VH-VL binders against q0atu2. Designs and how they scored, part 55

Target 1, 119 residues: q0atu2
Amino acid sequence: MLDKKARIRTSREYRNVFEKGKRLSGRFLIIYYVENALDNNRFGFITNKKIGMAVIRNRIKRQLRAIVREYQGQVKNKHDIVLVARAGIGKSSFEGMEKDYIAIMKKAGLFARNANKID
Below, E stands for the ipSAE of ESMFold2; O stands for the ipSAE of OpenDDE; V2 stands for 0.75 times the mean of E and O plus 0.25 times the DockQ between their complexes.

## First folded at step 3 (VH-VL)

Design ca50 (framework fv_daclizumab; at its last look DockQ between E and O 0.57; V2 from the best seeds 0.00; counts 0 for: pae E 9.1 > 2)
Fold by OpenDDE, look of step 4:
Structure ca50 (fold): chain C 119 residues (1-119), chain A 119 residues (1-119), chain B 106 residues (1-106)
Amino acid sequence: as target 1 above (119 residues)
Amino acid sequence: QVQLVQSGAEVKKPGSSVKVSCKASGYTFTSYYMHWVRQAPGQGLEWIGYINPSTGYTEYNQKFKDKATITADESTNTAYMELSSLRSEDTAVYYCARGDEWYSDFDYWGQGTLVTVSS
Amino acid sequence: DIQMTQSPSTLSASVGDRVTITCSASSSIDYMHWYQQKPGKAPKLLIYDASSLESGVPARFSGSGSGTEFTLTISSLQPDDFATYYCQQYNSYPLTFGQGTKVEVK
């Protein structure tokens, strides 16, 4: 799991990202992102009831955390980033989520253009 | 079950004001936005604005920014919409509708309140 | 504002028919939702986020599309389906609806 310092944890922190950050929508994800005053990135995750039952929401959240963790080193530093799962994500594969994450992060300019899956 | 119950029909004179209520039940009132939508006789749907009952934050359609005032009372789980300086063109059925924070779809609607403005 | 244009405005069909309603947005949108409304009643949510079926809605309803073009499909029209249908966008405020498509008996 992500280090505590790499997680957005408080409602105030989430609100700050939603109010001051930029929003981009992908096929399965919406990202909100804003620069922070820290030396590290922080990630937050939103999976609401539109995604499905609690078991499904928890699975999706775990998958998104895994994706974020895998590409953590490729993200430009000093950002708070919140991932909001779209309704269709419940029908997507892990690879589909990963592809969407990479695409939207590149579009946001948070990944380098040559960012790829780390094997 | 989720229910939105609106106040009864109103007949008002031009220049007057009216305040429509929408009482919510069956869910956590502060966990969803409350939207207001109007429908003139024989016409389509028009979005007026919404309120976040947890914070009191409101967003309005610019067309209605000087016409409608949306409020909420958490203690009674009731949202309100006040229309001022009523004109004949304001004659319509007004709906409250529960909205998801992220997708802004309206999954539950009040029964509607007819406001008739006539001299 | 984002304008939503539905086609057609009126559609005559028979029970059992496949019905398709189109909604065109003046610019790319994040979400498209579909509602059904019967006379004297509040709208009812059918599809959210372009293709997700709302709980309790029959499987004969489906939605598709992205960007600026979206469609609502009824695979086999039933007597209960004669109504007016609206699309609704969310990309930026204000939220806007299509003008409606009335599905009536042929």
Scores: ipSAE 0.652, ipTM 0.898, lowest interface PAE 0.8, mean pLDDT 94
Fold by ESMFold2, look of step 4:
Structure ca50 (fold): chain C 119 residues (1-119), chain A 119 residues (1-119), chain B 106 residues (1-106)
Amino acid sequence: as target 1 above (119 residues)
Amino acid sequence: QVQLVQSGAEVKKPGSSVKVSCKASGYTFTSYYMHWVRQAPGQGLEWIGYINPSTGYTEYNQKFKDKATITADESTNTAYMELSSLRSEDTAVYYCARGDEWYSDFDYWGQGTLVTVSS
Amino acid sequence: DIQMTQSPSTLSASVGDRVTITCSASSSIDYMHWYQQKPGKAPKLLIYDASSLESGVPARFSGSGSGTEFTLTISSLQPDDFATYYCQQYNSYPLTFGQGTKVEVK
């Protein structure tokens, strides 16, 4: 689980990322990201009703949090990053989500130098 | 029931402007983006831009940045698009379409507004 | 800008035929939508995210594809299916549509 410091918490913080940030689409995820004025990264997670019922959406959020936690040490600091689950994510595996996250974060240039060695 | 009702057909002279309205009902107006799409006679669909009604933020296809102005009035659940400096090539049916905030799929459309530009 | 190119532009078919329409993207995209439009009417969303059927759309419609090539298939054409079909990408702005494929009576 991500600690409180690494979470985007308020509607204002989310909207700042959406309105000022860059957007990149992957197979199962869309990310929005913007540089922040903190000394750390913050992550937010959005699941839409098109994905499924609340139980399904909450499961996907938990899986995405686990993925982000696994790679958070490799993310360049000072970014607010929002992960938006696409409709097709409900049919993906955890591994599929993970591969998509890695690919999209590499494309965005958000992983630090040695992160390019992620398999 | 979601419904988008557009203003009626317009016949305009070259050089004039027109303001098309799109009144939304049956859903929370500020929870979805409102897009505008045009279709010239006998031609395909062309995306013009959108507004986020909750913030007033707009995004435009560069082709229409100096042609179209998209606004929204939260108090009347109505989006507007104004076309300026009309020319004969602006003759088209103009649609409003509701888009999912995250997926830009247009699940509900207005009935269309024919704008005819002729002398 | 990502260009979406549909093939064919016009397709003549009979009731019962299997109809296949393709949409090619100028660069690799992850997801796109398909719309149906009948004369004088607004477009109707059929398939979102390449393969997900919109609510109320008959199962004879299906979508597939990835990368730069996407396909809309009607397994057994019905009288209500004679229409023009458009693909739309949402991978980047500006959102762009294919030029349309008109499915007409043979």
Scores: ipSAE 0.007, ipTM 0.650, lowest interface PAE 9.1, mean pLDDT 87
Fold by ESMFold2-Fast, scan of step 3:
Structure ca50 (fold): chain C 119 residues (1-119), chain A 119 residues (1-119), chain B 106 residues (1-106)
Amino acid sequence: as target 1 above (119 residues)
Amino acid sequence: QVQLVQSGAEVKKPGSSVKVSCKASGYTFTSYYMHWVRQAPGQGLEWIGYINPSTGYTEYNQKFKDKATITADESTNTAYMELSSLRSEDTAVYYCARGDEWYSDFDYWGQGTLVTVSS
Amino acid sequence: DIQMTQSPSTLSASVGDRVTITCSASSSIDYMHWYQQKPGKAPKLLIYDASSLESGVPARFSGSGSGTEFTLTISSLQPDDFATYYCQQYNSYPLTFGQGTKVEVK
């Protein structure tokens, strides 16, 4: 699980990221991201009804949190980042989601050098 | 059921302004973006912009900056688009369309409002 | 801005035909939708996110593609399918549409 301080919690905080942040799209994920005034990163997770039933959406959220937690040390500090799952993510493997996350974060310039060494 | 009902046809002189309304029903108005799209006679679709009714935040196609103003009234579940300094090239059917915040997929459209600019 | 170009601009077909419409983006995109528009009416969403069938849309409609090339296929054309079809990208703002493909009776 991600620490309480590393989570985006309120609708106001989510709206700030969406309206003022940059957007980058991957195969299964869309990220919105903006620098924050804190000394840590915060993550938000959105799985909408187009993905499927609540059971599928909850599985996807759990898997995305696990991926983010695993790679949190590689993310450049002081960012609010929201991960939005695309409709097709329900058919993806865990490995597929992980690979997409790494690729998107690198493209966004949010990962430190050497993220390529993940294997 | 979801319904978007637009105001009636308008005939305007060059240099004037027009304000088109779009009344939403059958869903939570603040849960979706409201987009505006126009279609000149015999031509394709052109995106004007959107409003997030929950925050009042707007995004515009650069082509329409300072020409289009999009607003929303949560108390009446109505979105508005005002177009200023009308020219003959602004003659078109104007549509409001409901879009998902993440996908911008227009699953419901208003019936369209014909705006004719002529002397 | 990302330009969306459809091919063909006009297509003549008969009921029962397989119809394929293509949409080409001026730069690589991952995200697009397809709409159907009948004369005098607003467009209707058919396919979202390149390949997902919108609820209530007949199964004869399908979408595929990635990068710069996307296709909409109607497996067996029905009388109700004579219409103009539009693609739309949502990779970046401004949102842009293709110029349209008119499917008309042969």
Scores: ipSAE 0.038, ipTM 0.692, lowest interface PAE 6.3, mean pLDDT 88
ESMFold2 (binder alone), look of step 4: mean pLDDT 93; pTM 0.950

Design ca51 (framework fv_daclizumab)
Fold by ESMFold2-Fast, scan of step 3:
Structure ca51 (fold): chain C 119 residues (1-119), chain A 119 residues (1-119), chain B 106 residues (1-106)
Amino acid sequence: as target 1 above (119 residues)
Amino acid sequence: QVQLVQSGAEVKKPGSSVKVSCKASGYTFTSYYMHWVRQAPGQGLEWIGYINPSTGYTEYNQKFKDKATITADESTNTAYMELSSLRSEDTAVYYCARGDEWYSDFDYWGQGTLVTVSS
Amino acid sequence: DIQMTQSPSTLSASVGDRVTITCSASSSIEYMHWYQQKPGKAPKLLIYDASSLESGVPARFSGSGSGTEFTLTISSLQPDDFATYYCQQYNSYPLTFGQGTKVEVK
């Protein structure tokens, strides 16, 4: 559900965010983020083997994309942001993941003060 | 099956340099960071730094920035750590350890290389 | 640097005992791991991300905690658990370890 222009696609693009970006951690998520030279934000999602089997990792990835899409209008322009799911994310609810995302984005200074879901 | 095999023990004089190798097998070398950790006799663990073999990016503990140089050779799946200006306080077992790029959890370790610095 | 302090430094317990090791961080952290090191061997990952059991590690090992206080528990001590245990934070660089807790099985 996230526009293709808003996705980080290549390993080279992911490496750029990890090497040049800032890191900030939440309860279930770690974000890496860096300003880009584009007119839009791009998001990447990493769910490694520690989270669980492919079916669990794919569910988490889908849920994270849905959360990012709902709040994309609150994110400051011109950033590449990679969300890395922590091992414990498999125990979280959708609402728990959503609250963690909002909290970490606000802490990073990437959200407006009134950070809320896009209606 | 993942293996990290390190070079053999070294006895060096103060002021000299030593280069320890760590050969990786059983996984994609460029998909994980390679960290270096030391343990002085009877002491705990001390983190030196890491290299991302895919990019060549290195991160060092500031204590070791003028002492350790970490490199990797993708063609041979081997990581190296060179220690310069050796002192008696550098006597330790040096480990390479594979770390997840996001969590820095060391799930596989080399067997260790004892470096003894004596006159 | 974040300083990790373990307690106790040494403990001796009997087979079947419940053993608890504490790790205290000098500032609030969320991200830490536990390792086991047997004499003459490299450390082995036991618990990652505070509470997740590493594959192949016996279920008697568990981790818990948050903020500045973290705990490793061995619910029923076995002779094979004679080792030194280390905590490690990954909240910030440099990565730092606790000083170690030596567990002796009597």
Scores: ipSAE 0.013, ipTM 0.634, lowest interface PAE 7.7, mean pLDDT 87

Design ca52 (framework fv_daclizumab; at its last look DockQ between E and O 0.06; V2 from the best seeds 0.00; counts 0 for: pae E 3.3 > 2, placed apart)
Fold by ESMFold2, look of step 4:
Structure ca52 (fold): chain C 119 residues (1-119), chain A 119 residues (1-119), chain B 106 residues (1-106)
Amino acid sequence: as target 1 above (119 residues)
Amino acid sequence: QVQLVQSGAEVKKPGSSVKVSCKASGYTFTSYYMHWVRQAPGQGLEWIGYINPSTGYTEYNQKFKDKATITADESTNTAYMELSSLRSEDTAVYYCARGDEWYSDFDYWGQGTLVTVSS
Amino acid sequence: DIQMTQSPSTLSASVGDRVTITCSASSSIGYMHWYQQKPGKAPKLLIYDASSLESGVPARFSGSGSGTEFTLTISSLQPDDFATYYCQQYNSYPLTFGQGTKVEVK
């Protein structure tokens, strides 16, 4: 469950990420990301009608939110990050989406160092 | 102060096995992954795999999946790599190296263990 | 697998020269690392995340690039810099190194 403060909510917030942010593509996802002026990260999710009917698109959004929630504690703070589902994502598995998310976040350098320390 | 100290050189017959050790000190052993990298005489570097010492999870280069077995003993801060069914092509220096979970920058390396396989 | 290709394979240079080594990835990787290795010794991390200088590495070393093309530059080669240099990607498994660039005395 993403905290409400960790969600991108307004069109202005989304536009800022698309216009000022960096863009990277993965197999199933595209991310846009930019530093923000907050103490926390915010995440946004976009699925379009080409992916499928509303039930399918809602399932994909729910799965992507679950993936983001799992790793959110390891993401470098102060970023607005928008995940855009690519065409064909509806035929992917949860595990396929998760692997794609990890790969694209590593490519972007968005995971914090020393995230696995046990002290 | 961070040190990775490997076991000594080995001379082995074809068909035998060898277990190389890598003793870590000067840091929290479970806070970093332990990787293994080989270098055949006069050749470049090849990644073999890693272990997460805190969970025991391993990842292997497919080339070495049937050759190498990586383990760790948290109580002794020691990682191990066992090479089975040795052949002359397995003659190389084998390094352990500490890496960040996500970025795998190898900031500390063991001194290397020469494994020589000959009749 | 992501192939990392270095250029040149061997480079002859004199003390004081500016040395540039390139590393090309077969697909976009974002960032990568550079290592130095001298004969009989383990590799030493020089630069992580393409451009961040590791602690204790002299400032004459620098790195740049992103995506698929990366460079390591030694601004003024010193006697201690004759060695083999490797690039390494971490975007996906298996982790892969470039084939190495040997910098030797001209």
Scores: ipSAE 0.331, ipTM 0.804, lowest interface PAE 3.3, mean pLDDT 91
Fold by OpenDDE, look of step 4:
Structure ca52 (fold): chain C 119 residues (1-119), chain A 119 residues (1-119), chain B 106 residues (1-106)
Amino acid sequence: as target 1 above (119 residues)
Amino acid sequence: QVQLVQSGAEVKKPGSSVKVSCKASGYTFTSYYMHWVRQAPGQGLEWIGYINPSTGYTEYNQKFKDKATITADESTNTAYMELSSLRSEDTAVYYCARGDEWYSDFDYWGQGTLVTVSS
Amino acid sequence: DIQMTQSPSTLSASVGDRVTITCSASSSIGYMHWYQQKPGKAPKLLIYDASSLESGVPARFSGSGSGTEFTLTISSLQPDDFATYYCQQYNSYPLTFGQGTKVEVK
């Protein structure tokens, strides 16, 4: 699980990201991201009914948190980043989600130059 | 049941302005974005912009940034779109449409409002 | 802006036919939505996020595709299906629609 300081937790924090941040769409994910005034990144996760039943949504959220945690140290600092799961993500493998995350984060320029990622 | 009811047809002179209303019912007004889309006679669909009724945040198609102003009144569950400096090219049917917060699919539409601009 | 190009612009078909409409995006968008519009009526959502069927829409409608190429398929055209169909991308703002495909009676 992500450290508390690495999590977006309040509706106000989410709203700030959605309204002031940039948006990029991948195959399975939409990311919203904005610079913060902190020395660390914060991550948020959105899964709604379009994904499927609650058990599916919770599974997807757990998988996304695992992916984010895996690559957390390679993401440029001082960003609030919200991952929104697209409807088709429920049919994707974990590897597919991971690949999409890496692709969209690279497109956003959020990985550090020295990041060692698997394409 | 979800319903979006728009104001009636308008006939306007060039240079004037018009304000179209869209009253929502059957759902929580602040839980969805309200989009505006226009369709010129015999033409396709053009996205104008949207408003988040819960915050008042708006985003516009740059093509319409100086043409359209979108507002919302939470107390009456009504969204508005004002068109300024009307020209003949602004003649079209204007739709309000409920949009998902994340995927921007428009699952419910108003009946449309014809705005005719003629000298 | 992302341009959406539909093919064909007009399609003549008969009841019972399999109909396929293609939408091509100027850049990779992942997924898109499909709408049906009849004369004098507002558009109706058919498919969202490329392949998800909207509630109440007949199962003969389906969507597929990814990247820059997407398709809407009607497995067996019914009389109620003669209309104009639009694709729409939500990859980035501004949101954009295809020019439309009119499905008419042969």
Scores: ipSAE 0.248, ipTM 0.797, lowest interface PAE 2.8, mean pLDDT 92
Fold by ESMFold2-Fast, scan of step 3:
Structure ca52 (fold): chain C 119 residues (1-119), chain A 119 residues (1-119), chain B 106 residues (1-106)
Amino acid sequence: as target 1 above (119 residues)
Amino acid sequence: QVQLVQSGAEVKKPGSSVKVSCKASGYTFTSYYMHWVRQAPGQGLEWIGYINPSTGYTEYNQKFKDKATITADESTNTAYMELSSLRSEDTAVYYCARGDEWYSDFDYWGQGTLVTVSS
Amino acid sequence: DIQMTQSPSTLSASVGDRVTITCSASSSIGYMHWYQQKPGKAPKLLIYDASSLESGVPARFSGSGSGTEFTLTISSLQPDDFATYYCQQYNSYPLTFGQGTKVEVK
C-alpha cells in the first residue's frame, strides 16, 4: 500500500495533474505528470469502465499500486503522477504491466540514476 | 438518449463574431469534456479546443487561441464557442463533441453548425 | 504538432472485399482512435485506443498497430461502409487528425 502522503486524494488534485501536466503513452498505461511544490512524490490511479467489469478494474488498480510502491524509490522527487490504465490492460500479466511502467517512466525521464528499487 | 444539439447555420461578414451553442442532454454534463472541431468544405477535421464544464478550464489549439473562446453554462447544460474577427477561411462546419477526460475519444457529436463568412 | 498521414487518400472497393487503411504518426504516439464519416453527417467513433471496438460497431471492423503505424481493417465490406475514415492521435495537444481516406464503390 502507498502511504497517504504519497497518494493523490482529491478530484481537484487529479484535475491539476491532468490540466497542467505532460502526457506520455505506453503499451498498457498512460501517465500524466507535473512537478509539485511538496517534498515528496504523489501517485494517482484511474481505471475506467473501458477496461471491463469492476472485478477486473479493482484487480488492475491493486496491481498498479503494488508496482508503483515497489519502484517508488527510483522516481525523481517532487512529482505528481497519475497512471491511467488503457483498455487492453485487462489482458496483461502483472509482469507485462510492470515492464510497461518501467519503460514509460524511463522515457519520461522520471527515474533517478542509482535509485534503489524499494527505497 | 445522449444528445448534443447545436444552434443553426450562420452567415457572417468578415470582421464580425459568431457564437455557436451546443446543448447537452442524457448524461451528467460535468462528467465529460466538451471539445470543438471544425471541418472546412471538402476538407478534413481540425481540433479547436475543449472545456471542462466542471472547472471551466480550457485548452486551445494554438492556431485558434486568439480566434476562439469556449465557455460552458452548467445551469443549462450548454457549451458555447465564440469566433472573433471572422475571415472567409473560417467558413466551415463546426462540431461540438463529448470526450472522455483521459482518452479524448469523441463518442457523441453534435449535428454541426455551418458558419459561412462572405462579403 | 504531431502529423497524422493516412494511406491511401482514396480507395475503390467492392462489397465483400477486405479493406485496409493505414495511418502514420510523425512521432511515436502509442495509440490512436478511428472515426467514420458519411456525407452530411458528423463523424462516428469506430475504434478507440488503436484496437478497442466501440459499442455497437460491427465486428468486421478491427484496428491494430502501435508506436507510429496503425491499421484499420474491414474484413468484408458492406454497402453501409462506403464513407471517409479518419485517424486521431491523443498523445499531445493539439489533438490532430489524419487527412482522411475515402472508401468508394469500384
Scores: ipSAE 0.176, ipTM 0.774, lowest interface PAE 5.1, mean pLDDT 88
ESMFold2 (binder alone), look of step 4: mean pLDDT 94; pTM 0.954

Design ca53 (framework fv_daclizumab)
Fold by ESMFold2-Fast, scan of step 3:
Structure ca53 (fold): chain C 119 residues (1-119), chain A 119 residues (1-119), chain B 106 residues (1-106)
Amino acid sequence: as target 1 above (119 residues)
Amino acid sequence: QVQLVQSGAEVKKPGSSVKVSCKASGYTFTSYYMHWVRQAPGQGLEWIGYINPSTGYTEYNQKFKDKATITADESTNTAYMELSSLRSEDTAVYYCARGDEWYSDFDYWGQGTLVTVSS
Amino acid sequence: DIQMTQSPSTLSASVGDRVTITCSASSSISWMHWYQQKPGKAPKLLIYDASSLESGVPARFSGSGSGTEFTLTISSLQPDDFATYYCQQYNSYPLTFGQGTKVEVK
């Protein structure tokens, strides 16, 4: 699970990311991201009902949090980032979601240092 | 199984205050936002605001910011909306409605509380 | 604020008719819902996220659209469908509803 301060918690904060942020889409994920005035990153996760039932949506959210936690050290500081799962994500493997996340974050310029050396 | 039960109808004088309750059952109270929506006689729906019972965080329609106060009591699974400085224009049916934190899709509604403001 | 405008405000229809209600947003939105309300009752969620049918809602109801134009369609109107319908955006605060479309018997 991510530290409390690293999580976007309110609908207002999610709306701020959508209204002011940039958007990039991948195979299974869409990210919305904006610089914040804090000294840390915050992440939000959205799994819409089109993905499937609550059990599937909760599994996907849990897996995405694990991926984000694993790679949090590679993310440039001072950003609010919302991950939105696309409908097809329910059929993806954990590895497939992970690869998509890395690809999108690199394309967004959000990975710090040498992103090519991430295992 | 999911139920939202509101307090009974109220008749109030101009300048007074009213506090409407909404008791939730059949689900985890802190897992959903509680919204308040009003409907004047023969008119459409108007969003007042919401509370996140887990954090106590509230959002208001700016039109209601200085008029409505939304609170929640986790020990009784009850949300409240208080309206101050009542005017005849506040005569309406007031609804509580359960919403997902992101979607604000109102999948369960209270039965409504008629508040009549008259001298 | 994002203004939601429905068309028509009232329509008369017969059982078996195809009914289409439109909802126009004053700015481009990605996220909206449709509700049904019968006299004296609270609204009921029909369609969420523009096109997803809520559990327990008959398949004759469908939603479509994107950007600023959204539609709710009832493919074959039943007696139980005479009601007022509302659209709602959840793209930004404050949350706003359309003025409503009353579907009444012809």
Scores: ipSAE 0.027, ipTM 0.678, lowest interface PAE 6.8, mean pLDDT 88

Design ca54 (framework fv_daclizumab)
Fold by ESMFold2-Fast, scan of step 3:
Structure ca54 (fold): chain C 119 residues (1-119), chain A 119 residues (1-119), chain B 106 residues (1-106)
Amino acid sequence: as target 1 above (119 residues)
Amino acid sequence: QVQLVQSGAEVKKPGSSVKVSCKASGYTFTSYYMHWVRQAPGQGLEWIGYINPSTGYTEYNQKFKDKATITADESTNTAYMELSSLRSEDTAVYYCARGDEWYSDFDYWGQGTLVTVSS
Amino acid sequence: DIQMTQSPSTLSASVGDRVTITCSASSSISYMHWYQQKPGKAPKLLIYEASSLESGVPARFSGSGSGTEFTLTISSLQPDDFATYYCQQYNSYPLTFGQGTKVEVK
């Protein structure tokens, strides 16, 4: 679970990331990201009805939070990042989601010192 | 029933402006983005831009930045696209289309408005 | 900009034929959408997210692919299927469409 300080919580904060941020798509994930004026990173998670029923959406959301938490120390500071799960993510494994996350974060230039847990 | 109804065909002279309307019904207008797409005679589809009716935020295809202005009136559930400085190359059918915020899948389209630019 | 290129540009087919249309992206994309357009009508969403069939679309339509190569297949062409088909990417702005594939009577 992510500390509440590291979470995007309000609709206003989500809106800011969507309207002003950059967008990058992976296979199972879309990220929206923008530099913030804080001392820390904040993450948001969106799973919409196209993914499946509530039980699937809740599982995906928890798995994404676990992935983000695991790689939190490698993300460049001062960013608000929203992860949006795409249709088809329900068919992916945990490792598949993790691999996609690492790939899109590297592509976005958001991983510090170009390192991650695996590589 | 979701419906997008556009204004009627327009014949305009070069250098003039045209404003096309798209009235939405059957859904919550502010819950979806409204996109505009054009199609020149015998040609393919070209994306112009979108508006988020909830915030008024707009994104444009850079080709249309100085040509198109997209607006929305929440009180009448109507989106508008204005084209300025019309040229013969702007002759096309213009469509409004409803898009999901994250996926830009155009599940409902207006019937199209033919704009003819001729001297 | 991501360029979407369809192949073939025109396809002649008979009722009952299996029809395959390809869409190639100029850079890797994760997913895309397919639309059908009949003369004088607005486009209609057929397949979203590369392989998901839109509600009300006949099961003879299917989509597959990943990365840069995507395919729309009609397993047994019906008279209603003579139309122009477009792919669309939403990986980045501006949103772009393929040039279209016209499926016409042989």
Scores: ipSAE 0.015, ipTM 0.650, lowest interface PAE 7.6, mean pLDDT 87

